# VH-VL binders against q8ixk2r445to577, part 308

Target 1, 133 residues: q8ixk2r445to577
Amino acid sequence: FFGMLQNKGLTDYCFDYNPPDENQIVGHQVILYLCHGMGQNQFFEYTSQKEIRYNTHQPEGCIAVEAGMDTLIMHLCEETAPENQKFILQEDGSLFHEQSKKCVQAARKESSDSFVPLLRDCTNSDHQKWFFK
Below, E stands for the ipSAE of ESMFold2; O stands for the ipSAE of OpenDDE; V2 stands for 0.75 times the mean of E and O plus 0.25 times the DockQ between their complexes.

## First folded at step 16 (VH-VL)

Design a19 (framework fv_cosibelimab; at its last fold request DockQ between E and O 0.85; V2 from the best seeds 0.80)
Fold by OpenDDE, fold request of step 19:
Structure a19 (fold): chain C 133 residues (1-133), chain A 121 residues (1-121), chain B 112 residues (1-112)
Amino acid sequence: as target 1 above (133 residues)
Amino acid sequence: EVQLVQSGAEVKKPGSSVKVSCKASGGTFSRWAISWVRQAPGQGLEWMGVIIPYFGTANYAQKFQGRVTITADESTSTAYMELSSLRSEDTAVYYCAKSRYYGRSGYFDYWGQGTLVTVSS
Amino acid sequence: NFMLTQPHSVSESPGKTVTISCTRSSGSIAYHYVQWYQQRPGSAPTTVIYEDNQRPSGVPDRFSGSIDSSSNSASLTISGLKTEDEADYYCQSYDHSNKHWVFGGGTKLTVL
């Protein structure tokens, strides 16, 4: 699966990643923004290693969850996907992070009108449903 | 450093077409979006359209839909803008501009030097 | 569709501070980043502010950007005005409805 990773509940919002330096793509938080469908900063791939890879340019970035965090941070992909980079995109649209046993939920960023994907307890909320478009 | 170098000035007759090139250097062309922005004499900047070469995606301002075609050649790191059915009102300096990202984070950090296209009988 | 409205012209003496406004007709100015470009006579535009208030390398800190949600406007402020600042300034933002970028009409800054 690849393309825009769009939220069902928060309509027309997609994973979005805009590192300040195009040559240093790791270490920043993945956010949600209005889906534009043009690729680039909103192009992601779900791999056979259960990674969420960013726009597939080398070096490739993979979404990771750092210890104690509930945010999605871009790391470099590794030959063998580390545990903190493994997600299960389930048939019902839920995006499950294996290590934390949490689901990715579209949420409002505190003190902001912006949105971010955050790890939360798994529910049947449409805000935890994702699909590639 | 990133540079965008455009083709030279053009003089065209009404009804004809013009194709302007924009060659990029000093970076990774495939990571970018290339927009075309024009400026008529004494007027403001007008966004015409954009292409993201790596993904083969393009979008155009409504005003130019059906009349403008933006293409890119990754092998030569060159973007092109072709405008057809030229009219006198198309007389302008045409700029190519680079942005790292599309959407709200898309800002034009590098610009070509501009290409004057004059349309006259 | 939306428009970005700028004053046609502003003028001020060297050393003073000027502010150029950019008002968005629809949609939240605060949610869609605003960029500012400087265009000196006979030259291509250059970026002076991006993402509301960020300065590219090489742009003096005399240039600053801000957002006012109450007026749905962005502002470019130039302090310690210099003769070299005489130029046209354009704001730019994103139109999701059309997936387009939109420029303001531009403001001619004259240094008296």
Scores: ipSAE 0.910, ipTM 0.956, lowest interface PAE 0.5, mean pLDDT 96
Fold by ESMFold2, fold request of step 19:
Structure a19 (fold): chain C 133 residues (1-133), chain A 121 residues (1-121), chain B 112 residues (1-112)
Amino acid sequence: as target 1 above (133 residues)
Amino acid sequence: EVQLVQSGAEVKKPGSSVKVSCKASGGTFSRWAISWVRQAPGQGLEWMGVIIPYFGTANYAQKFQGRVTITADESTSTAYMELSSLRSEDTAVYYCAKSRYYGRSGYFDYWGQGTLVTVSS
Amino acid sequence: NFMLTQPHSVSESPGKTVTISCTRSSGSIAYHYVQWYQQRPGSAPTTVIYEDNQRPSGVPDRFSGSIDSSSNSASLTISGLKTEDEADYYCQSYDHSNKHWVFGGGTKLTVL
């Protein structure tokens, strides 16, 4: 799968990556923002290694969650995917993080009009359902 | 060091078309969002549209839909803006500008020098 | 689908502080980043503030940007005003309905 990774509950919102330096993609948080449909910073690929890749840049970025954290952070992809970079996109649309046993949820950033993807206990909420378009 | 260099000034008759070029150097042209912005004499800035060369995706302001075409040639790192059916009110300086991303952030970190297009009979 | 409204002109004496407003007519100013551009006569614009309140390298720290959600506006503040700050200033933000970037009408700053 590749393209816009969208949320079912928070309609018209996409995974969005906007690091301060376009040439240094590691270590920044993935956000949610209104889908613009132009590719680039909203273009992601789901791989056979269960990675969510940011392919617009070389070297490629892979979304990870560091131990004990709930935020989705960009790391460099590796030849063999580390456990913290593995997500299962399930048939019901849930996006399950194997290492933490939690699901990705669209969440409002506290005291803000902004949204981010965060790990939360898995539920049937539409805010935990994702699809590529 | 990123640089955007535009083609020279042009004088055009009403009803004709103009194609302005914007050649990029010093970076990764294909991954940029290249916007075109114009400014009529004594007037403000007006966004016309954008291209992201790697994806071949373009979007145009409603005012210019049907008259503007924005393209890119990755082999020469050059973006183009073509405006057809020219009218005297299209007389303006046309700028290209590069942003890192599209959507939320409109940070144009580099601008071309501008190209004066004069439409007169 | 919205407008960014700026005062047509502002003026102030050297050494003083000036604030230029930018009011968004619909949709939240806080959700879409605001940029500020400076343009001197005969020159291309340059960025003085990006992403609401960030300064590009080389822009003096007397330039600052802020967002006021209650009035749905952004502000560019220039403290310690210098004669070289005399220019036109434009705000800019995103229109999701049309997938466009939109500029404000511009403000002519005169340093008295």
Scores: ipSAE 0.665, ipTM 0.880, lowest interface PAE 1.4, mean pLDDT 92
Fold by ESMFold2-Fast, scan of step 16:
Structure a19 (fold): chain C 133 residues (1-133), chain A 121 residues (1-121), chain B 112 residues (1-112)
Amino acid sequence: as target 1 above (133 residues)
Amino acid sequence: EVQLVQSGAEVKKPGSSVKVSCKASGGTFSRWAISWVRQAPGQGLEWMGVIIPYFGTANYAQKFQGRVTITADESTSTAYMELSSLRSEDTAVYYCAKSRYYGRSGYFDYWGQGTLVTVSS
Amino acid sequence: NFMLTQPHSVSESPGKTVTISCTRSSGSIAYHYVQWYQQRPGSAPTTVIYEDNQRPSGVPDRFSGSIDSSSNSASLTISGLKTEDEADYYCQSYDHSNKHWVFGGGTKLTVL
């Protein structure tokens, strides 16, 4: 699948990646922002290796969660996807992070009125359900 | 070293159309958002529309919908803005501008030099 | 839709500080980034502040940006005014309802 990755619970919010430098895409947190439908910084690809890829700017990035953390950070994609970059998109729309055994949830960012995707214990909340466009 | 270079000044008659070009260099043109912004003599900046070439997506300000068409040629890294049914009020300098991301940030980090379009009888 | 309202003109003496406001008529100013552009006569605009308070390379630290949620406004502050700062200044932000960007009306800064 590919396109704008939208949250079911936050009805008009999409995965969004807007690092400070478009030529240095590694190391920053993935955010949620109002869906614009134009592609680009809200365009993601779910791959056969269970990666969530960002390829709008070079080099290609893959969403990862570092050990002990709950934030989704952009890393460089690897030849073989490491466990911290694998997300299982389930039929109910859940994004299950293989290494941590947790689900991606739309949540309020602590330092602002903004929203971000975070790892949380898996529930049936619509805030943990995602779909492409 | 991103550069946006626009086509030269044009003089057009009322009722005609004008097509202004904006040639990009120094980066990944297809993945950028390229906007068109105009400025009538002595007036402020007015956003007209945008294209994101790789995604084939475009959007236009309500005031210009139906009259403006923004296109891009990825092979030549050139964006175009065509404005039809020209009136004297369309006399303005037309700028192209690159933004990093669409939506939340409208940071136009590079601007073209501008193209003067004069509409006179 | 909304408007971004700026004062038509501001004036101040060299060496002093000036602040230019940009007020959003509806929706919160804090939810969408604000950029500021400087335009000298006969030239294309250039960015002096992006994403509320960031400076592009080459813009002196005399330029700063801020957001005030209580007045629903963004501000551009220029300290140590120089005659070369004389220009028109425009704020800009995002309109989600129409999926496009909006410019403020512009402020003419005179340094006298």
Scores: ipSAE 0.759, ipTM 0.905, lowest interface PAE 0.9, mean pLDDT 92
OpenDDE, second read of step 17: ipSAE 0.847; ipTM 0.940
ESMFold2, look of step 18: ipSAE 0.647; ipTM 0.873
ESMFold2 (binder alone), look of step 18: mean pLDDT 92; pTM 0.936
OpenDDE, look of step 18: ipSAE 0.025; ipTM 0.634
ESMFold2, fold request of step 19: ipSAE 0.647, 0.600; ipTM 0.878, 0.865
ESMFold2 (binder alone), fold request of step 19: mean pLDDT 92, 92, 92; pTM 0.937, 0.935, 0.937
OpenDDE, fold request of step 19: ipSAE 0.907, 0.020; ipTM 0.956, 0.686

Design a2 (framework fv_cosibelimab)
Fold by OpenDDE, second read of step 17:
Structure a2 (fold): chain C 133 residues (1-133), chain A 121 residues (1-121), chain B 112 residues (1-112)
Amino acid sequence: as target 1 above (133 residues)
Amino acid sequence: EVQLVQSGAEVKKPGSSVKVSCKASGGTFSRWAISWVRQAPGQGLEWMGVIIPYFGTANYAQKFQGRVTITADESTSTAYMELSSLRSEDTAVYYCAKSRYYGRSSAFDYWGQGTLVTVSS
Amino acid sequence: NFMLTQPHSVSESPGKTVTISCTRSSGSIAYHYVQWYQQRPGSAPTTVIYEDNQRPSGVPDRFSGSIDSSSNSASLTISGLKTEDEADYYCQSYDHSNKHWVFGGGTKLTVL
């Protein structure tokens, strides 16, 4: 699966990654933004290694969850996907992070009109449902 | 340092087409979005369209839909803007502009020097 | 669709502070970044502010950007005004409805 990774509950919002330096792609937080379908900063791929790749240029970035965190941070992809980069996109649309045993949920940032994907306890909420478009 | 260098001035007849080029250097062209913005004499800036070279995706302002085509050649790091069915009102300086991303963080951080296109009978 | 409205012109003496407003007609000014571009006569535009309040390298700290959610507007402030600041200034933001970018009408700044 590849393309925009769009949230069901938070209508018209997609995964979005826009680090300050386009040549230094790791270490920043993945956000949600209105879907534009142009590729680039909203183009992701779910791989057979259960990675969510920011699929633009080499070196490729893969979404990771750092220890003790509930945010999605971009790391470099590795030949063998590390445990903190493994996700299961389930048939019901839930995006499950294997290591933390939590689901990715579209959430509003505190005191902000912006949104981010966060790890939360798994529910049947549409805000935890994702699909590629 | 990133630079955008545009092709030279054009003089065109009404009904003809013009194709302006924008060659990029000093960075990774394929990571960018390249927009075209024009400015008629004494007027403000007007966004025309954008291309993301790596994906080959383009989008245009409604005003120019069907009349403008934006393309890119990654091998030469060059973007192109072709405007057809030219009218006198198309007389303007045309700029290419680079942005890192599309949408939220889409500021134009570098601009070409501009290309004057004059449409006259 | 939305529009960005700027004053047609502003003027001030050297050394003073001037503010140029940019009002968004619809949508939240706080969620969609605003950029500011400077254009001197006969020259291409240059970016002076991006993402509401960030300055590119080489832009003096006399230039600052701000957002006012209550008025749904952005402002470019230039302190310690210099003659070289005389230019047209344009605000810009993203239209998510049309997936387009929108410029304000521009403001001519005259240094008296």
Scores: ipSAE 0.851, ipTM 0.941, lowest interface PAE 0.7, mean pLDDT 95
Fold by ESMFold2-Fast, scan of step 16:
Structure a2 (fold): chain C 133 residues (1-133), chain A 121 residues (1-121), chain B 112 residues (1-112)
Amino acid sequence: as target 1 above (133 residues)
Amino acid sequence: EVQLVQSGAEVKKPGSSVKVSCKASGGTFSRWAISWVRQAPGQGLEWMGVIIPYFGTANYAQKFQGRVTITADESTSTAYMELSSLRSEDTAVYYCAKSRYYGRSSAFDYWGQGTLVTVSS
Amino acid sequence: NFMLTQPHSVSESPGKTVTISCTRSSGSIAYHYVQWYQQRPGSAPTTVIYEDNQRPSGVPDRFSGSIDSSSNSASLTISGLKTEDEADYYCQSYDHSNKHWVFGGGTKLTVL
């Protein structure tokens, strides 16, 4: 699977990654923004290792969640995916982070009008359902 | 450092086509968004369209739909803008401009020097 | 589907401060980033402000950008005006509905 990773409940919003420097792509939060359909900062690949890869810039980034956190952060991809970078994309569209046992949900960022994907208890909400477009 | 170098000035007859080139250097051409912007004499900037070479995606301003085609050749790091059915009001300086991302964070951080296209009445 | 409206011209004396507005006709100005470009006679435009209020390397701190939600506008402020600031200034933002960029009509700044 590859393409723009769109939310079912928060319609017309996609995974989006805007690193401040295109030559240093790690360490920042993945956000949600209106889907533009042009690829680039909204283009992700779901791999056989259960990674969500960002490969618009080199080196390739992989979405991770650090222990005790609920935000999705861009890390460098590794030859063997670490557990914090593994997400199970289920048939119903839920995106399950196996290490934390939580689901990725579209949510408003606190103290902001911005939206971000966050780990939350799995609830079967449409805000927790994702698909590639 | 990043440079965008455009082809030279052209004089065209009404009804003909013009194809302007924009050669990029100093970075990752394929991953950029390359826009075309024109400016008629004494007038403002007008966005025409964009291409993202790696993804092969292009989008055009409604005003130019059907007349403009933007392409890219990744092997030569060159973007092209072809405008057909030329009219005298198409006389303008045509710029290519690079942005890092399409959409939200899309500042045009580098611009070509511009290409004057004159369409005789 | 929207327009970005700028004053056609502004004038101010050297050393003073000038503010150029960019008003969005529909939808929130704050929803998408605003860029500002400077175009001196005979030259291609260059970026003076990106992402509402950020300055590129080499742009002096006399240039600043801001957003005012109450007037649905962005502003470019230039303090300590110098003769070399004479130029046309253009704001720019993104139209999500049409997937394209929109430029303001431009403002001619005269420093006399």
Scores: ipSAE 0.511, ipTM 0.841, lowest interface PAE 2.3, mean pLDDT 90

Design a20 (framework fv_cosibelimab)
Fold by ESMFold2-Fast, scan of step 16:
Structure a20 (fold): chain C 133 residues (1-133), chain A 121 residues (1-121), chain B 112 residues (1-112)
Amino acid sequence: as target 1 above (133 residues)
Amino acid sequence: EVQLVQSGAEVKKPGSSVKVSCKASGGTFSRWAISWVRQAPGQGLEWMGVIIPYFGTANYAQKFQGRVTITADESTSTAYMELSSLRSEDTAVYYCAKSRYYGRSGPFDYWGQGTLVTVSS
Amino acid sequence: NFMLTQPHSVSESPGKTVTISCTRSSGSIAYHYVQWYQQRPGSAPTTVIYEDNQRPSGVPDRFSGSIDSSSNSASLTISGLKTEDEADYYCQSYDHSNKHWVFGGGTKLTVL
């Protein structure tokens, strides 16, 4: 699967990655922003290794969650995906982070109108359901 | 480092078409968003459309829908803007501009030098 | 569809501070980043502020940007005015409904 990774509950919002420097893509938080359908900074690939890859800019990035954290951060992809970079896209659209046993949820960023994907306890909420468009 | 170089000035007759080129260097052209912006003499900036070459996606301002076509040739790192059914009011300087990201951020961090298109009989 | 409204012209003497406003007619100014461009006669525009308040390398700190949600406006402030600041200034933001960028009408800054 590849395309714009859109939220079922928070409609019209997609995974988005816009680091300050397009040539230094590592270390910044993945955000949610209004879906534009043009690809580029909202284009992600779900791989057979259960990675969510960002490859619009080089080098290729893989979404990861660091131990003890709930935010999705861009890391460098590795030949063998480490556990913190593995997300299981389930039949119901849930995106399950196996290492933490939590699900990716569309959430409001602290005291702002901005939205971000965060790890939360798994529920049947549409805010935890994702699909590629 | 990044540079956008446009084709030279053109004089066209009403009813004809013009195709302006914008050659990019110094980066990953295919992954950029390349917009076209025009400016009539003494007037403001008017966004016409955009292309993201690698993704094959393009979008156009409503005013130009049906008259403008933006294309890109990844092998030569060149974007093109073709405007058809030219009228005198299409006389303007046409700019190409690069943005890093589409949508929320989108600063036009590099601009071409501009191409004057004059439409007259 | 929306408009970004700027004053047509502003003027100030050297050394003073000027503020140029950019008001969004529909939708929140704060939901989408605002950019500011400077255009001198005969030249292509250049970015002086991006993402509401960030300065590109080489732009002096006399240039600053801000957002005021209560007036639904962005502002470009230029302090310590110099004659070289004389130019047209354009704000720009994103229109999600049409998925394209929109420019303000432009402001001619005269430094006398």
Scores: ipSAE 0.730, ipTM 0.899, lowest interface PAE 1.1, mean pLDDT 91
Fold by OpenDDE, second read of step 17:
Structure a20 (fold): chain C 133 residues (1-133), chain A 121 residues (1-121), chain B 112 residues (1-112)
Amino acid sequence: as target 1 above (133 residues)
Amino acid sequence: EVQLVQSGAEVKKPGSSVKVSCKASGGTFSRWAISWVRQAPGQGLEWMGVIIPYFGTANYAQKFQGRVTITADESTSTAYMELSSLRSEDTAVYYCAKSRYYGRSGPFDYWGQGTLVTVSS
Amino acid sequence: NFMLTQPHSVSESPGKTVTISCTRSSGSIAYHYVQWYQQRPGSAPTTVIYEDNQRPSGVPDRFSGSIDSSSNSASLTISGLKTEDEADYYCQSYDHSNKHWVFGGGTKLTVL
């Protein structure tokens, strides 16, 4: 699966990554932004290694969850996907993070009008449903 | 079909302000980013700023910061560009342009016909 | 901040191939899409290439775009040059840091 990773509940919002330095793409938080259908910051790939890869030339980034955090942070992809970068995209649309055993939920960023994907206890909320478009 | 129709030519005196409109049709205005680009006679294209109507927030080129205001009215699908403290150097054709896709970095797939603004004493 | 540098002018005979370069001064060309716009005299610009190498509907396949990471540049290539291709061409890219659009200086293409 590849393309825009769009949320069902938060209508028209997609995974979005825009690092401040294009030469250093890792270490920043993935956010949600209105889906625009253009590549780059909204193009992701779900791989056979259960990674969510950020579409770059080289090197590619993979979404990771750092210890003790509930945010999605961009790391470099590795030849063998580390445990903190493994996700299961279920048929029902839930995006499950294996290591934390939590689901990715579209949420409002604290003290902000922006939105971010956060790890939360798994529910049947549409805000935890995702699909590629 | 998407169309951007701009207001007519303006003749202004130095120190005054001009407000150019850009009416959109044929699509979902709230899903667009509307940019303003100007072109002085015989010169190249110069990006001035952009607005995302959905958010009502605009970003401006540093050169025009504090002097340009870009707004949008979703109810009428119209974007506006107001430039104040006009100078002779502001004489140019001003274009509005929409991105093909919503977002801050979409290519400009449709352009207005342009609005000539002449600043002369 | 970065700049996009284009040659001021290029010229070629009909039927030939012409290439217009667009060099990015800083940042990697590989991380940011480049767009190309055509502007005929007295007309508004029109998009001929977007996202480095994609053509909008209605744009002939004679128009193609490419990027070269080694030179940090993008190129617009026009094959089978026609008189109607005579125009100014502008490259464009987005500054993600400043959230600004940046245009090249433009290239005047003359068909001899």
Scores: ipSAE 0.013, ipTM 0.631, lowest interface PAE 8.3, mean pLDDT 91

Design a21 (framework fv_cosibelimab)
Fold by OpenDDE, second read of step 17:
Structure a21 (fold): chain C 133 residues (1-133), chain A 121 residues (1-121), chain B 112 residues (1-112)
Amino acid sequence: as target 1 above (133 residues)
Amino acid sequence: EVQLVQSGAEVKKPGSSVKVSCKASGGTFSRWAISWVRQAPGQGLEWMGVIIPYFGTANYAQKFQGRVTITADESTSTAYMELSSLRSEDTAVYYCAKSRYYGRSGAFDIWGQGTLVTVSS
Amino acid sequence: NFMLTQPHSVSESPGKTVTISCTRSSGSIAYHYVQWYQQRPGSAPTTVIYEDNQRPSGVPDRFSGSIDSSSNSASLTISGLKTEDEADYYCQSYDHSNKHWVFGGGTKLTVL
């Protein structure tokens, strides 16, 4: 699966990555932004290694969850996907992070009008449903 | 240093077509989105369209839909804007501008020097 | 679709502070980044503010951007005004529904 990773509950919002330095893409948080359908910062790929790759850059970036965090941070992809970079995109649209045993949920950033994907306990909320478009 | 260098001024007859080029240097062309913006004499900036070479994706302002074609050649790091059925109102300076591939703001951080297109009978 | 409305012109003396507004007609200003461009006479535009309040390298900190959700507007503020700041300033934002970039009408800043 590849393209825009769009949330069902938070209508018309997609995964979005915008690193301050386009030549150094790792270490920053993945956010949500209105789907614009132009690719760029909203193009992701779900791989056979259970990675969510930001593959518009070489070396490619992979979404990771750092220890003790509930945010999605961009790391470099590795030949063998590390445990903190493994996700299961379920048939029902839920995006499950294997290591934390939590689901990715579209949420409002605290004290902000912006939105971010956060790890939360898995529910049946449409805000935890995702699909590629 | 990243630069966008555009082709030279054009003088065209009404009904004809013009194709302006925008050559990129000093960076990775495939990492950019290239927009075209024009400015009629004494008027404001008007967005015409954009292309993302990496994806082959192009969008156009509704005003120019069907009359403008934006293309890109990654091998030469060059973007093109062709405007057909020219009219006097198309007389303007045409700019190409790049935005970051990883950016969501749509900010044009580098601009070409502009190309004057004059349409007159 | 939407429009961005700017004042046609503003003027102020050197050393003073000026503010240029940019009002979005529809859609939330808070959900769509606003950029500001400076265009001196006879030159191509240059970016002075991006993503509401970020300054590109080389742009002095006299330039700042802000967002006011209550008025659905963005503002460019220039403090310590200099003669070299005399230019046209354009705001810009993205139209999600049409996938278009939209410019304001531009504001002519005159340094008295």
Scores: ipSAE 0.019, ipTM 0.689, lowest interface PAE 4.9, mean pLDDT 91
Fold by ESMFold2-Fast, scan of step 16:
Structure a21 (fold): chain C 133 residues (1-133), chain A 121 residues (1-121), chain B 112 residues (1-112)
Amino acid sequence: as target 1 above (133 residues)
Amino acid sequence: EVQLVQSGAEVKKPGSSVKVSCKASGGTFSRWAISWVRQAPGQGLEWMGVIIPYFGTANYAQKFQGRVTITADESTSTAYMELSSLRSEDTAVYYCAKSRYYGRSGAFDIWGQGTLVTVSS
Amino acid sequence: NFMLTQPHSVSESPGKTVTISCTRSSGSIAYHYVQWYQQRPGSAPTTVIYEDNQRPSGVPDRFSGSIDSSSNSASLTISGLKTEDEADYYCQSYDHSNKHWVFGGGTKLTVL
């Protein structure tokens, strides 16, 4: 699976990766932004190792969540995917983070009008449902 | 080190078409977003459109929709902008520019030197 | 259906501070990043500020960018003004309704 990773509840928003420094693409938070349909910074690949990869720019990045955190951060991909980089895309569209046992939810960034994907307790909310377009 | 080098100046008649090239060196051309921006004499910058070669995606400003076509040849790392049905008002310097991202964070970090297109009878 | 409005000209003496505004007619200025470009006569533009307030390597720290949500505008501030700063300055931001970038009308900075 690959393409724009779009939210069912927050309907015009896609996973987006555009770190502030054009020369530093690892270590920054994944955001949600209005879907543009051009691929590139909104193009992600779901792999057989349960990774969500960003490979438009080099080096390739893999989305991870550190223990105790709820934000999705871009890390370097590893030869064997570590547990913090594994997400199960379920048939209902939920994106389950194996290590934390939580689901990825579209959420408003605190104190702003921006949106980000965050780990939350799993619910049947459309804000926790994702699909590749 | 990344550079964008454009084709030379052109003089065209009204009603004709012009095709300007933009050749990239250094870096990974196919993964960039390559935009075209024009500037009429004494006027401001006007965005025309973009191509992202690897994804085969392109988008155009509404003003130029139907007259502009942007293409890319990944084997030669060259982007092209073709503008048809030329009018005297199309006389301008045409720039290509790369951005790393599309949409929210579309800073143009590398620009071509510009190509003057003059439309006169 | 928005435009970015800049004053068409500003002038100031060497050593002083000048501010150039860029006002968004609809939608929040803060929701989409603003870039600033400098263009000298006969030259292609170069980036002086990206993502609201970031400076590329080689741009002196007397250049700064800011966002004012109350006026729905972005500003480029140049302190310690030098004659070499004479140029046209353009702001740029994103239009989601048309899925493309928009430039402001440009501001000619004269250093007298």
Scores: ipSAE 0.705, ipTM 0.883, lowest interface PAE 0.9, mean pLDDT 90

